# VH-VL binders against Prolyl 3-hydroxylase 1 (P3H1), part 25

Target 1, 115 residues: Prolyl 3-hydroxylase 1 (P3H1), of Gallus gallus (Chicken) (q6jhu8r557to671)
Amino acid sequence: SHLVCRTAIDEKQEGRSDNSHEVHVDNCILNAEALVCVKEPPAYTFRDYSAILYLNGDFEGGAFYFTELDAKTQTAEVQPQCGRAVGFSSGSENPHGVKAVTKGQRCAIALWFTL
Key: E = the ipSAE of ESMFold2; O = the ipSAE of ESMFold2 at other seeds; V2 = 0.75 times the mean of E and O plus 0.25 times the DockQ between their complexes.

## First folded at step 18 (VH-VL; framework fv_ciduvectamig_arm2)

Design Cr2 (from Cq6 with heavy chain F107M; at its last look DockQ between E and O 0.59; V2 from the best seeds 0.61)
Fold by ESMFold2 at other seeds, look of step 18:
Structure Cr2 (fold): chain C 115 residues (1-115), chain A 127 residues (1-127), chain B 110 residues (1-110)
Amino acid sequence: as target 1 above (115 residues)
Amino acid sequence: QVQLQQSGPRLVRPSQTLSLTCAISGDSVSSYSAAWSWIRQSPSRGLEWLGRTYYRSKWYNDYAVSVKSRITVNPDTSRNQFTLQLNSVTPEDTALYYCARDHWYDMGSKPYYFDYWGQGTLVTVSS
Amino acid sequence: QSALTQPASVSGSPGQSITISCTGTSSDVGSYKYVNWYQQHPDKAPKVLLYEVSNRPSGVSSRFSGSKSGNTASLTISGLQAEDQADYHCSSYTSSNTWVFGGGTKLTVL
């Protein structure tokens, strides 16, 4: 379990090209060009389910989103809300990322479950 | 603050085993967010990743194809170190050897980059 | 698995832009976003400059940018400065769960 807090990027960091969390899969290494996700060490192959619990909602940006295996085509988006939880299987069916926080501070806790 | 301190011989004879040690401070060799790599640098090959050791509920290794038959990378949790053993060395193994932290993004399964490096050890393989 | 191909050297004058290429295969650069660039000054260990093709860590100037097309990644340095004179290395993750590096490029600022 991890507590993750991100604050909005000021204008002086215009050179940053990072999202808050780039698109990835929780239990395999995503090969977005070949549209495959390889479930082998050093990946955290033992994760079967993932969850994100939002600890606050008084920020702008920071949306959680799912994509196709191409890591680019967005298929769903979850708006942050205090106390909202997002649960999903950790495998290749759920590539996901988090967009940059544009105002305020986003805090969430990440959870992983092994069956 | 993570620091990597290397030690080991600077001169190794052909056919012997090259052995280097990397001591870790500020992190654990068994950290889930890391793997621990050896990388060497020579004029003929530039930078060359050799292999790594890491803990993911068990200990694992990955090795470069070019050295796979000769290399062993071992963790030592009690001393918080990891070692390189390269068997049957030749003059082509003469290089500047680095240990490095192979950072892994522990929130998702993806490699990152080598964020901390040892000071480097120039090893000469010669009679 | 093959080393990544970089030009041995490139040069440019202060204020100009230069581009360094890094060509791999479909099993490394062509497959993964895990393509990194390292800057190395004389007698020092390499230091990460870009990761995941184009992302800059904190403290890296926006003059450094990256891109990838097919099996080739590119590092572009705009507004060339004397301090940019260094060796530049690309790396890529591979389908065999290994890292590979390019041969390195020596940048000379004229």
Scores: ipSAE 0.561, ipTM 0.854, lowest interface PAE 1.7, mean pLDDT 88
Fold by ESMFold2, look of step 18:
Structure Cr2 (fold): chain C 115 residues (1-115), chain A 127 residues (1-127), chain B 110 residues (1-110)
Amino acid sequence: as target 1 above (115 residues)
Amino acid sequence: QVQLQQSGPRLVRPSQTLSLTCAISGDSVSSYSAAWSWIRQSPSRGLEWLGRTYYRSKWYNDYAVSVKSRITVNPDTSRNQFTLQLNSVTPEDTALYYCARDHWYDMGSKPYYFDYWGQGTLVTVSS
Amino acid sequence: QSALTQPASVSGSPGQSITISCTGTSSDVGSYKYVNWYQQHPDKAPKVLLYEVSNRPSGVSSRFSGSKSGNTASLTISGLQAEDQADYHCSSYTSSNTWVFGGGTKLTVL
């Protein structure tokens, strides 16, 4: 649904999603200090499943990672590759982020599903 | 290029309703990447967030506790605008009023910041 | 009164570092990480300087940095320059899904 690209020298205009790599949850507002994810508007509460489809692999960095609710304790990491997809439930069980791209440009398609 | 253009009266009598309009170009009032806020500024109180309207499969509002008994913020999708109504005003409501886009990261669920602002409307509440 | 407490004014000489504080409560600054700083020059609308405590949007100098501890956020400006003379406002998202602002700080570059 959304094309997302990030580059190693990110001087892109503010507000584009490809400039964010901080840990978040797709359908609730994460409060990492209180270990709570608040599923209320303006959050996108209607998202049930998320998917990322990677369009290229000729870059360095840019790893996709999952954390505990604390947004600090990494639980898994996925290296992007051309044609690789990552699917996960959109809720508080899957806080995630993207590490900085250190060389080249990472491009992906983000998808959300509502049941 | 997103632009916010404000309109409305600059003088309002005590006990009346303050009404302002914010016209949006370069974005939609129903955008999932945004909420649409009113913020005012005075020398005594600085910046004060008043409230917002936004679309997330349906329309929602959030209002600051200090004004929520008197405020209404409404979208107008046909004109791509949103409005402020503040009832029962007093001289304490004299301020420079801004509309602003409350930008949201729609690849997750988190707020960014106010990235586009209207030109400001100085509203005086006086007899 | 403002929801967040900032010093009314701060001053510094060119080349120095200054820090502006922003103190709230556990329901705002001490809640989410969504604490922002805005710079406002005279007769202009505020412009974002930092978001999520310490992130710099494209085009913001690395001389601007931010931090947060407990209920207090801080903006630090290093290598102070004449064009940094402006008003600075903090804001925080709250546990009630609202925004609040500080009272503002006037920075004078001597």
Scores: ipSAE 0.667, ipTM 0.868, lowest interface PAE 1.1, mean pLDDT 89
ESMFold2 (binder alone), look of step 18: mean pLDDT 92; pTM 0.939

Design Cr3 (from Cq6 with heavy chain K110Q; at its last look DockQ between E and O 0.64; V2 from the best seeds 0.56)
Fold by ESMFold2 at other seeds, look of step 18:
Structure Cr3 (fold): chain C 115 residues (1-115), chain A 127 residues (1-127), chain B 110 residues (1-110)
Amino acid sequence: as target 1 above (115 residues)
Amino acid sequence: QVQLQQSGPRLVRPSQTLSLTCAISGDSVSSYSAAWSWIRQSPSRGLEWLGRTYYRSKWYNDYAVSVKSRITVNPDTSRNQFTLQLNSVTPEDTALYYCARDHWYDFGSQPYYFDYWGQGTLVTVSS
Amino acid sequence: QSALTQPASVSGSPGQSITISCTGTSSDVGSYKYVNWYQQHPDKAPKVLLYEVSNRPSGVSSRFSGSKSGNTASLTISGLQAEDQADYHCSSYTSSNTWVFGGGTKLTVL
C-alpha cells in the first residue's frame, strides 16, 4: 500500500486541465494507439485488484476517472470524499487517471491485491 | 538521492568477456519502481540500449536482439549492485558503457525515462 | 544502424529556434507516448530534457518543447543560447518491451 498526497501547483490553478496522474492500467502497459494493454513484465502483472481510499475531502479537483483503452473516452468518474473508497479490477478493463487538484491537497492510500 | 558508480577493467582482448559493475546508493536494486539498464555509446552507432534486470515478484531480464546471445545482466542484492557480462567481444564492442536507472511509474504500469546514469566506462577491445 | 533516425547535425544562431526530428516506426514512436529526449554535453552522461513526448522534468527550461505526429517526434529549442551546443538523443519504448535510441544530433550554436 502507498500513501499518496498531491497538492495544487502554485501557478494559477483555476481552470487547469492537466491530470495529476495520466491515464494508465495497474497491471499492464497501455498502448492507447493500438487499443491494447500488454500484460507482461516489467508491468506489475501480479496485481489483480486495486483500491483507493481517500483520507480527506478539503480540496478541489482531483477527480478519479475511468476511460476506454483509448485513454481519452471517459466512462465513469468518482468524486473524492473523506472515507470514500474506489475498488476496481487492475486489468485492461479499467484504464484510469486522476484530474488535477485545483485547490488544497489530496491525500489517499493506494492498495493492490494479489488473488 | 540516487547515485550509480561504475567499476571494471577498461581494456579487454578480443574473444574475452567484458565485465562491468554498477553500485547503487540511494535506491535498491530490487526496487519495484525501477529497472537497471546498461547502455553503450560509440561514434558509429550512438547510444545503444543493451539490456536490463529488474525485480517484479521475481527477477527478469530483457536484452537487445543485437547482443542477446552474448549478454548477461545480473543483480547482486547483498552488495546492492548489478553487473554486465558481454561474452566473445570484438573491436566492434569498443564503446563508452553506462549503467542507468530505468524509472517506472509506481502507481501504474508505465516507464518514464533514464533518470540516473553512472559516470561511464570507456572500454577498448583490442589485442 | 540506429533504430530511430535523427539528422547528424543541425546549427543555428543565438536567439533562433531550431527543430530536431526523430523518426521511428509503428512499433516504437508510433506505438507509445514513451518518447524521450536527452541532452549530452562533452564528457558527461545524457540528461533527460523531455519525457512522454512533451513533458519537462523539474528544472528544464520552457525553451525546450516537444511534439509527435505519426512515427516522427520533434524537439524544438527556442531562443537558442550558447550553452545549448550539445548532442541530442531521442529514445522510444518499443512493442517488444525494450528501449531504442536515435543516432544522435550534434547541435552547433554559431
Scores: ipSAE 0.540, ipTM 0.831, lowest interface PAE 1.8, mean pLDDT 88
Fold by ESMFold2, look of step 18:
Structure Cr3 (fold): chain C 115 residues (1-115), chain A 127 residues (1-127), chain B 110 residues (1-110)
Amino acid sequence: as target 1 above (115 residues)
Amino acid sequence: QVQLQQSGPRLVRPSQTLSLTCAISGDSVSSYSAAWSWIRQSPSRGLEWLGRTYYRSKWYNDYAVSVKSRITVNPDTSRNQFTLQLNSVTPEDTALYYCARDHWYDFGSQPYYFDYWGQGTLVTVSS
Amino acid sequence: QSALTQPASVSGSPGQSITISCTGTSSDVGSYKYVNWYQQHPDKAPKVLLYEVSNRPSGVSSRFSGSKSGNTASLTISGLQAEDQADYHCSSYTSSNTWVFGGGTKLTVL
């Protein structure tokens, strides 16, 4: 359950476009064409639950969204809001991404839990 | 910020073991955001990924099929380094050997790319 | 016999565009978006140009672009410059949790 805090602009994410984070799964490696998520190392297979906590809301864009395993069919969207938290199981049932921040800077805390 | 410094012999006799070391500064060999790879380059084969070691609650290895029977990649947490051992070498193992950081997203279970490379070590296998 | 097939060489004149192909299989390029391109100048280690098919890291010119269709990824360099003369390598993640590389392409700027 390690605490990670990131800004909307991260030095390892420079040069990205469209999405702030492309669709992924937290504890398995998603193969969206084959509609399968492989839960094997080096994936972080020990993550059982995930959470994100928004620390501010004075930005535009940056919506958090869930998809089917195809990484395209959006099933839910969460708009950022200061103090809002999103909790979900880390497995293949919850592929998710973050849309680009179009104005301002977002701050959120990512949390992972191992049971 | 992260630097990979290679060391090891540049001439190895056929049938012997090729051994190289990669020292890491600015990161930990046990980092959950990384795996640590060996890649070699030759005119006839281009770049060839050989294998990696990484820590995900315990130590793991993955190896290319072409060398799986002869290769070992080991971490050394006390020296913050990792090694390549390639047994029973032949002249076809003559190549420029690189170590590289195999970076992984820490927000999700996804590979990134090789973001830091060692300086390269040209190893010649000949009598 | 590299896992991914690239042309051995390509050439172009300054100011023109060139495209380098990288063909794999349904178990690598065809399955994953984890397809990367590396540029390598003589006596230097490879340096990433593109990752996840088309994303540019900081410091990489917008003259470099990428795409993928089926089992083939492509690197396009527009507005060729003398400094672009280098070797170019593609890589892909595989369904066996390994990386594979193409054979490399030598780009000559005429």
Scores: ipSAE 0.522, ipTM 0.829, lowest interface PAE 1.9, mean pLDDT 87
ESMFold2 (binder alone), look of step 18: mean pLDDT 91; pTM 0.934

Design Cr4 (from Cq6 with light chain K33H; at its last look DockQ between E and O 0.73; V2 from the best seeds 0.61)
Fold by ESMFold2 at other seeds, look of step 18:
Structure Cr4 (fold): chain C 115 residues (1-115), chain A 127 residues (1-127), chain B 110 residues (1-110)
Amino acid sequence: as target 1 above (115 residues)
Amino acid sequence: QVQLQQSGPRLVRPSQTLSLTCAISGDSVSSYSAAWSWIRQSPSRGLEWLGRTYYRSKWYNDYAVSVKSRITVNPDTSRNQFTLQLNSVTPEDTALYYCARDHWYDFGSKPYYFDYWGQGTLVTVSS
Amino acid sequence: QSALTQPASVSGSPGQSITISCTGTSSDVGSYHYVNWYQQHPDKAPKVLLYEVSNRPSGVSSRFSGSKSGNTASLTISGLQAEDQADYHCSSYTSSNTWVFGGGTKLTVL
């Protein structure tokens, strides 16, 4: 329900993080130091499944990646591609982030589902 | 553009209830991207977060331990505002009171910061 | 007393670097990475400088940087300028789903 576009220009801010989206979990508050994710309000606890639909693929960077609860150990990576969808459960099993777009513009639709 | 406009009395007697209102424009008090907080400031204690109200499928409140027994924060969706009620006030409750938007990252589940603040209301508690 | 400990005041000359500390506990600064810094000029509401320890919102100079070690967060201002004279507040999210603030630090630019 969110259209998201990020460009390499948006990431040319002095001294900022490289990631387009820092590692997070969609339905709980991640505490990477304690290796727990707290599923309590104000977190969006009602999200059960997440999906990303990529609208284009003519850019560099912007990789979608999963981690362990430490928010550091990468467990999987998905290269964006026009028409590719990534679906995953919204809970603590799927911490994830998005790396910086280094050339071009990444556009996607983010969706959340409640069961 | 989000704006927060405060109203309420500036002088309250000890043991009475302090009541303040914060009117919201440019956002909804029921926004999933926000929570709505009251924060006060005094020279002796600096900034002090008091509590908040927010909508996440239903209404919730969180309150600071120091005031939890005396505080209520209520939303009013029809007027798009939220209120502070602080019971049994003492001179130690004299402060500059702010309402503020507690912004949340709605692509995930994490807090940002207080991005919009009301103009402040100096409340004096004295006989 | 304030939940987070900051020095009451610091001072520096133009061009110097200064650091303001913010010390909490394992239940706040040491728990989450959600530590913020606010700048407040006289008679104004606070404005965010840094969030999540070290991230700068749009329009914040790279002269402002942040770090955290254990239960202590730090704000560093390099290349001190007259306009930096203000009060500085830290805040942290807590393990009980609340916010806490430091007592504030008055920065005087000499």
Scores: ipSAE 0.581, ipTM 0.851, lowest interface PAE 1.5, mean pLDDT 88
Fold by ESMFold2, look of step 18:
Structure Cr4 (fold): chain C 115 residues (1-115), chain A 127 residues (1-127), chain B 110 residues (1-110)
Amino acid sequence: as target 1 above (115 residues)
Amino acid sequence: QVQLQQSGPRLVRPSQTLSLTCAISGDSVSSYSAAWSWIRQSPSRGLEWLGRTYYRSKWYNDYAVSVKSRITVNPDTSRNQFTLQLNSVTPEDTALYYCARDHWYDFGSKPYYFDYWGQGTLVTVSS
Amino acid sequence: QSALTQPASVSGSPGQSITISCTGTSSDVGSYHYVNWYQQHPDKAPKVLLYEVSNRPSGVSSRFSGSKSGNTASLTISGLQAEDQADYHCSSYTSSNTWVFGGGTKLTVL
C-alpha cells in the first residue's frame, strides 16, 4: 500500500484543471493512441484489484475519474470524501486519473491485491 | 538517496568481453519501482540504451535490438548490484558507459525516466 | 528500434527562445506519451528535464516546455540563459518495451 498526498502549490491556483495523476492503468501499459493496454513486464501485471481510501476531504479539486482507453473520454467521477473508498479491477477496463488539487491537500492510501 | 557506483576495466581488446559492474546504494536491485539499465554514449551515436534487468515477481531482461545477440545484464541480489557483459567487442563499442535507474510509476504501470546515473566508465576497445 | 532524429546543433542569444525537435516513428514517439528530455553539461551524466512529453520534475525551470505532434516531440527553451549551453537528448519508450534515444543536440548560447 502507498500513502499519496498531493498539495496545491499555493492558494492562488484555484480553478486549475490539469491532472494531479495522468490517466493510467494499474497492471498494464496504456497506449491511448492505439486504444490498447499492454499487460507485459515491466508493468505490474500481478495486480488484480485496486482500491483507494481517502483520508481527508478538506480540499478543492482532486476528483478521481475513469476514462475509456483513449485516456480522454471521462466515464465516471468520484468525489473524494474522508473515509470514502473506491475499488476497481486493475485492468484495461479501468483507465483512471486524478484531477489537480486546486486548494489544500488530498491524501489517500492506494492498495493493490493479487489473486 | 540512491547512488550508483560503477567499476570495471577501461581497456578491452577486440573480440573479448566487456564487463562492468554497477553497485546500488539507497535502493534494492529487486525494487518493484525500478528497472536497472546500461546506457552508453559516443560522439558518433550519442546516447544509446543497451538493456536492463528488473524484478517483477521474477527476473526479466529487455535488450536493444542492435546488441541483443551479444549482451547480458544480470542482477546480483546478495551484493545489490547489476552487471553488463558485452561479448565480441570491436572498436565501435568504444564509449562512455553509464548504469542508470529506470524509474517506474508504482501507483500505476508506466515508465518515468532515468533518475539516477552512475559516474560513467570510459571503455576503450583497442589492441 | 530506430534512433530518434535530432538536429546536431542549435544556437540562440540570451533572452531568445529556441526549439529542439525529436523525430521518431509510430513505434516510439508516435506510440506512447513516454517521451523524455535530458540536459547534459560537459563531463556530467544526463539529468532529466522533462518527462511524459511536457511534465517538469521539481526544480526544473518553467522556461523549459515540451510538446508532441504525431512522431515528433519538441523541447522549447524560452528566455535563453548562458547556463542552458549544454547537450540535449530526447528519449522515447517503444512498443517493444525498450527505450531509444535521439542523437543529441548541442545548444550554443551566443
Scores: ipSAE 0.563, ipTM 0.846, lowest interface PAE 1.6, mean pLDDT 88
ESMFold2 (binder alone), look of step 18: mean pLDDT 91; pTM 0.932

Design Cr5 (from Cq6 with heavy chain S109N; at its last look DockQ between E and O 0.73; V2 from the best seeds 0.62)
Fold by ESMFold2 at other seeds, look of step 18:
Structure Cr5 (fold): chain C 115 residues (1-115), chain A 127 residues (1-127), chain B 110 residues (1-110)
Amino acid sequence: as target 1 above (115 residues)
Amino acid sequence: QVQLQQSGPRLVRPSQTLSLTCAISGDSVSSYSAAWSWIRQSPSRGLEWLGRTYYRSKWYNDYAVSVKSRITVNPDTSRNQFTLQLNSVTPEDTALYYCARDHWYDFGNKPYYFDYWGQGTLVTVSS
Amino acid sequence: QSALTQPASVSGSPGQSITISCTGTSSDVGSYKYVNWYQQHPDKAPKVLLYEVSNRPSGVSSRFSGSKSGNTASLTISGLQAEDQADYHCSSYTSSNTWVFGGGTKLTVL
């Protein structure tokens, strides 16, 4: 389990499109150009399911999103909300990232499970 | 605060085995967020990554192709350290040897960089 | 030879910009985004300058920037200062889950 907090550095971060967490896969190393996810150590190959629990909602930005293996084509987005949880399988079917926090501070707990 | 303290002989004869130890404080050799690397430096070859050991539910090693037939990197959990063994050394193995923490970003499941380095051990291989 | 190719030396005058190249293959620089740059002053261990091509750790001047195209990564130092005189090393994570380094570049500030 990890407590993860991200704070907006400056509300005047114009043109910012970077993410608070780059698109990745929880149990393999994503190679988006080759459209493969390499499930080998040192990656955490033993993670089977993942969950994110949001601790607050008083911020702007910081949306959680899923993509295809290309790490570019967004397939779903989850709006953070205090007490909301997002659960998903840890494998290559669920590449995901977190968009930049543009105002305030986003805090969440990350959880991983092994079957 | 993580610190890496190196020890081992500084003069090794050709054909013998070079053995170095790196003691870790402020972290665990079995940490899931790290791997433990050996890197050497010489004027002619610059920095050269040699290999690493790490724990991910069991122990793993990765070695550079150039030394794979001669190298072993082992953890010692009871002393919280890791070692380098390089067999059959020649004068071309003369270098400044570093141990380093090979940091792994666990939330994003990706490599970072070498964030903590030992003090370095200059090893000379000569008769 | 080193797995990644860097120029042996580069020089520039205070206030100028310089660029150091790091060329590898599709199995390293061209594979992942995990390309790092290290600065090393005499008798010191290397210190990370940039990671993941272009990210600056806290405390690293914005004068340092990085980019990558194909199999070549670049470090640019703008507004050269005397303290920038050092050795610069690139590294790349490989498709075989190993690290490789460049041969290093000696930067002389004239």
Scores: ipSAE 0.583, ipTM 0.851, lowest interface PAE 1.4, mean pLDDT 89
Fold by ESMFold2, look of step 18:
Structure Cr5 (fold): chain C 115 residues (1-115), chain A 127 residues (1-127), chain B 110 residues (1-110)
Amino acid sequence: as target 1 above (115 residues)
Amino acid sequence: QVQLQQSGPRLVRPSQTLSLTCAISGDSVSSYSAAWSWIRQSPSRGLEWLGRTYYRSKWYNDYAVSVKSRITVNPDTSRNQFTLQLNSVTPEDTALYYCARDHWYDFGNKPYYFDYWGQGTLVTVSS
Amino acid sequence: QSALTQPASVSGSPGQSITISCTGTSSDVGSYKYVNWYQQHPDKAPKVLLYEVSNRPSGVSSRFSGSKSGNTASLTISGLQAEDQADYHCSSYTSSNTWVFGGGTKLTVL
């Protein structure tokens, strides 16, 4: 588990300039052009389920979204809300990302579970 | 602040084993957010990634095809270091050897870049 | 021979823009988006300029930009300065979970 905060700052956001987290899969390395997700070390292959628990909601942007394996076709979106949790299987069925925070600061706890 | 300090011989004879050590401070060799690589540089080949060791519930290695029959990279958790062993060296193995941290982005589950490098060890293989 | 092909040298005058190419295969540059660029001055270890094709770490000038098309990645340096005279290396993560490097490009600022 890990505390994660991202802000809408004038400077670079943790080495990124557009999204808080680019689309990825939690237990394999996504190759969006080949439409495969490679479940091999050094990827965190031991993650079986993921959860995000939002600690605040007083920000703009920062939406959590799911995609197809192409990392482009959005299939679902979850608006952050204080106390809201998003739970999902960590595998290739759930590529996901977080859009840029445009105002304020998004804070969440990321949790990963091994079965 | 992470620091990587290299040690080992600077002259090795052909057919011997090249052994180098990289001591880590400010991080753990068993960190889930890292892998620990050896990279060498020579005028004829430029930069060449050789291999790495890392812990992901157990220890793993990845090696470059060009050296995989001769290379071993081992962690030492007790001393917080990792080593390069390159067997059966020839003059073509003469190079500046670096150890480096191969950073892995936890939340994106993806490789980053080599963010910390050792000071470099120029190793000459000569009779 | 290097795994990734870069021009051996490139030159430009102060204020110009230059581009350095890095060509690989579908198993490396064309596989993932994990292509990095490093700058190396004499007697120094390489320093990252770009990662994931186009992302700049903190402290790297916006004069450095990157792109990728197919099996070729490109580093562009705009507003060329004398301090940019250095060696430039591309690297790519491969489909077999290894790293490969280009042969390097020596940039001369005229």
Scores: ipSAE 0.587, ipTM 0.852, lowest interface PAE 1.4, mean pLDDT 89
ESMFold2 (binder alone), look of step 18: mean pLDDT 91; pTM 0.933

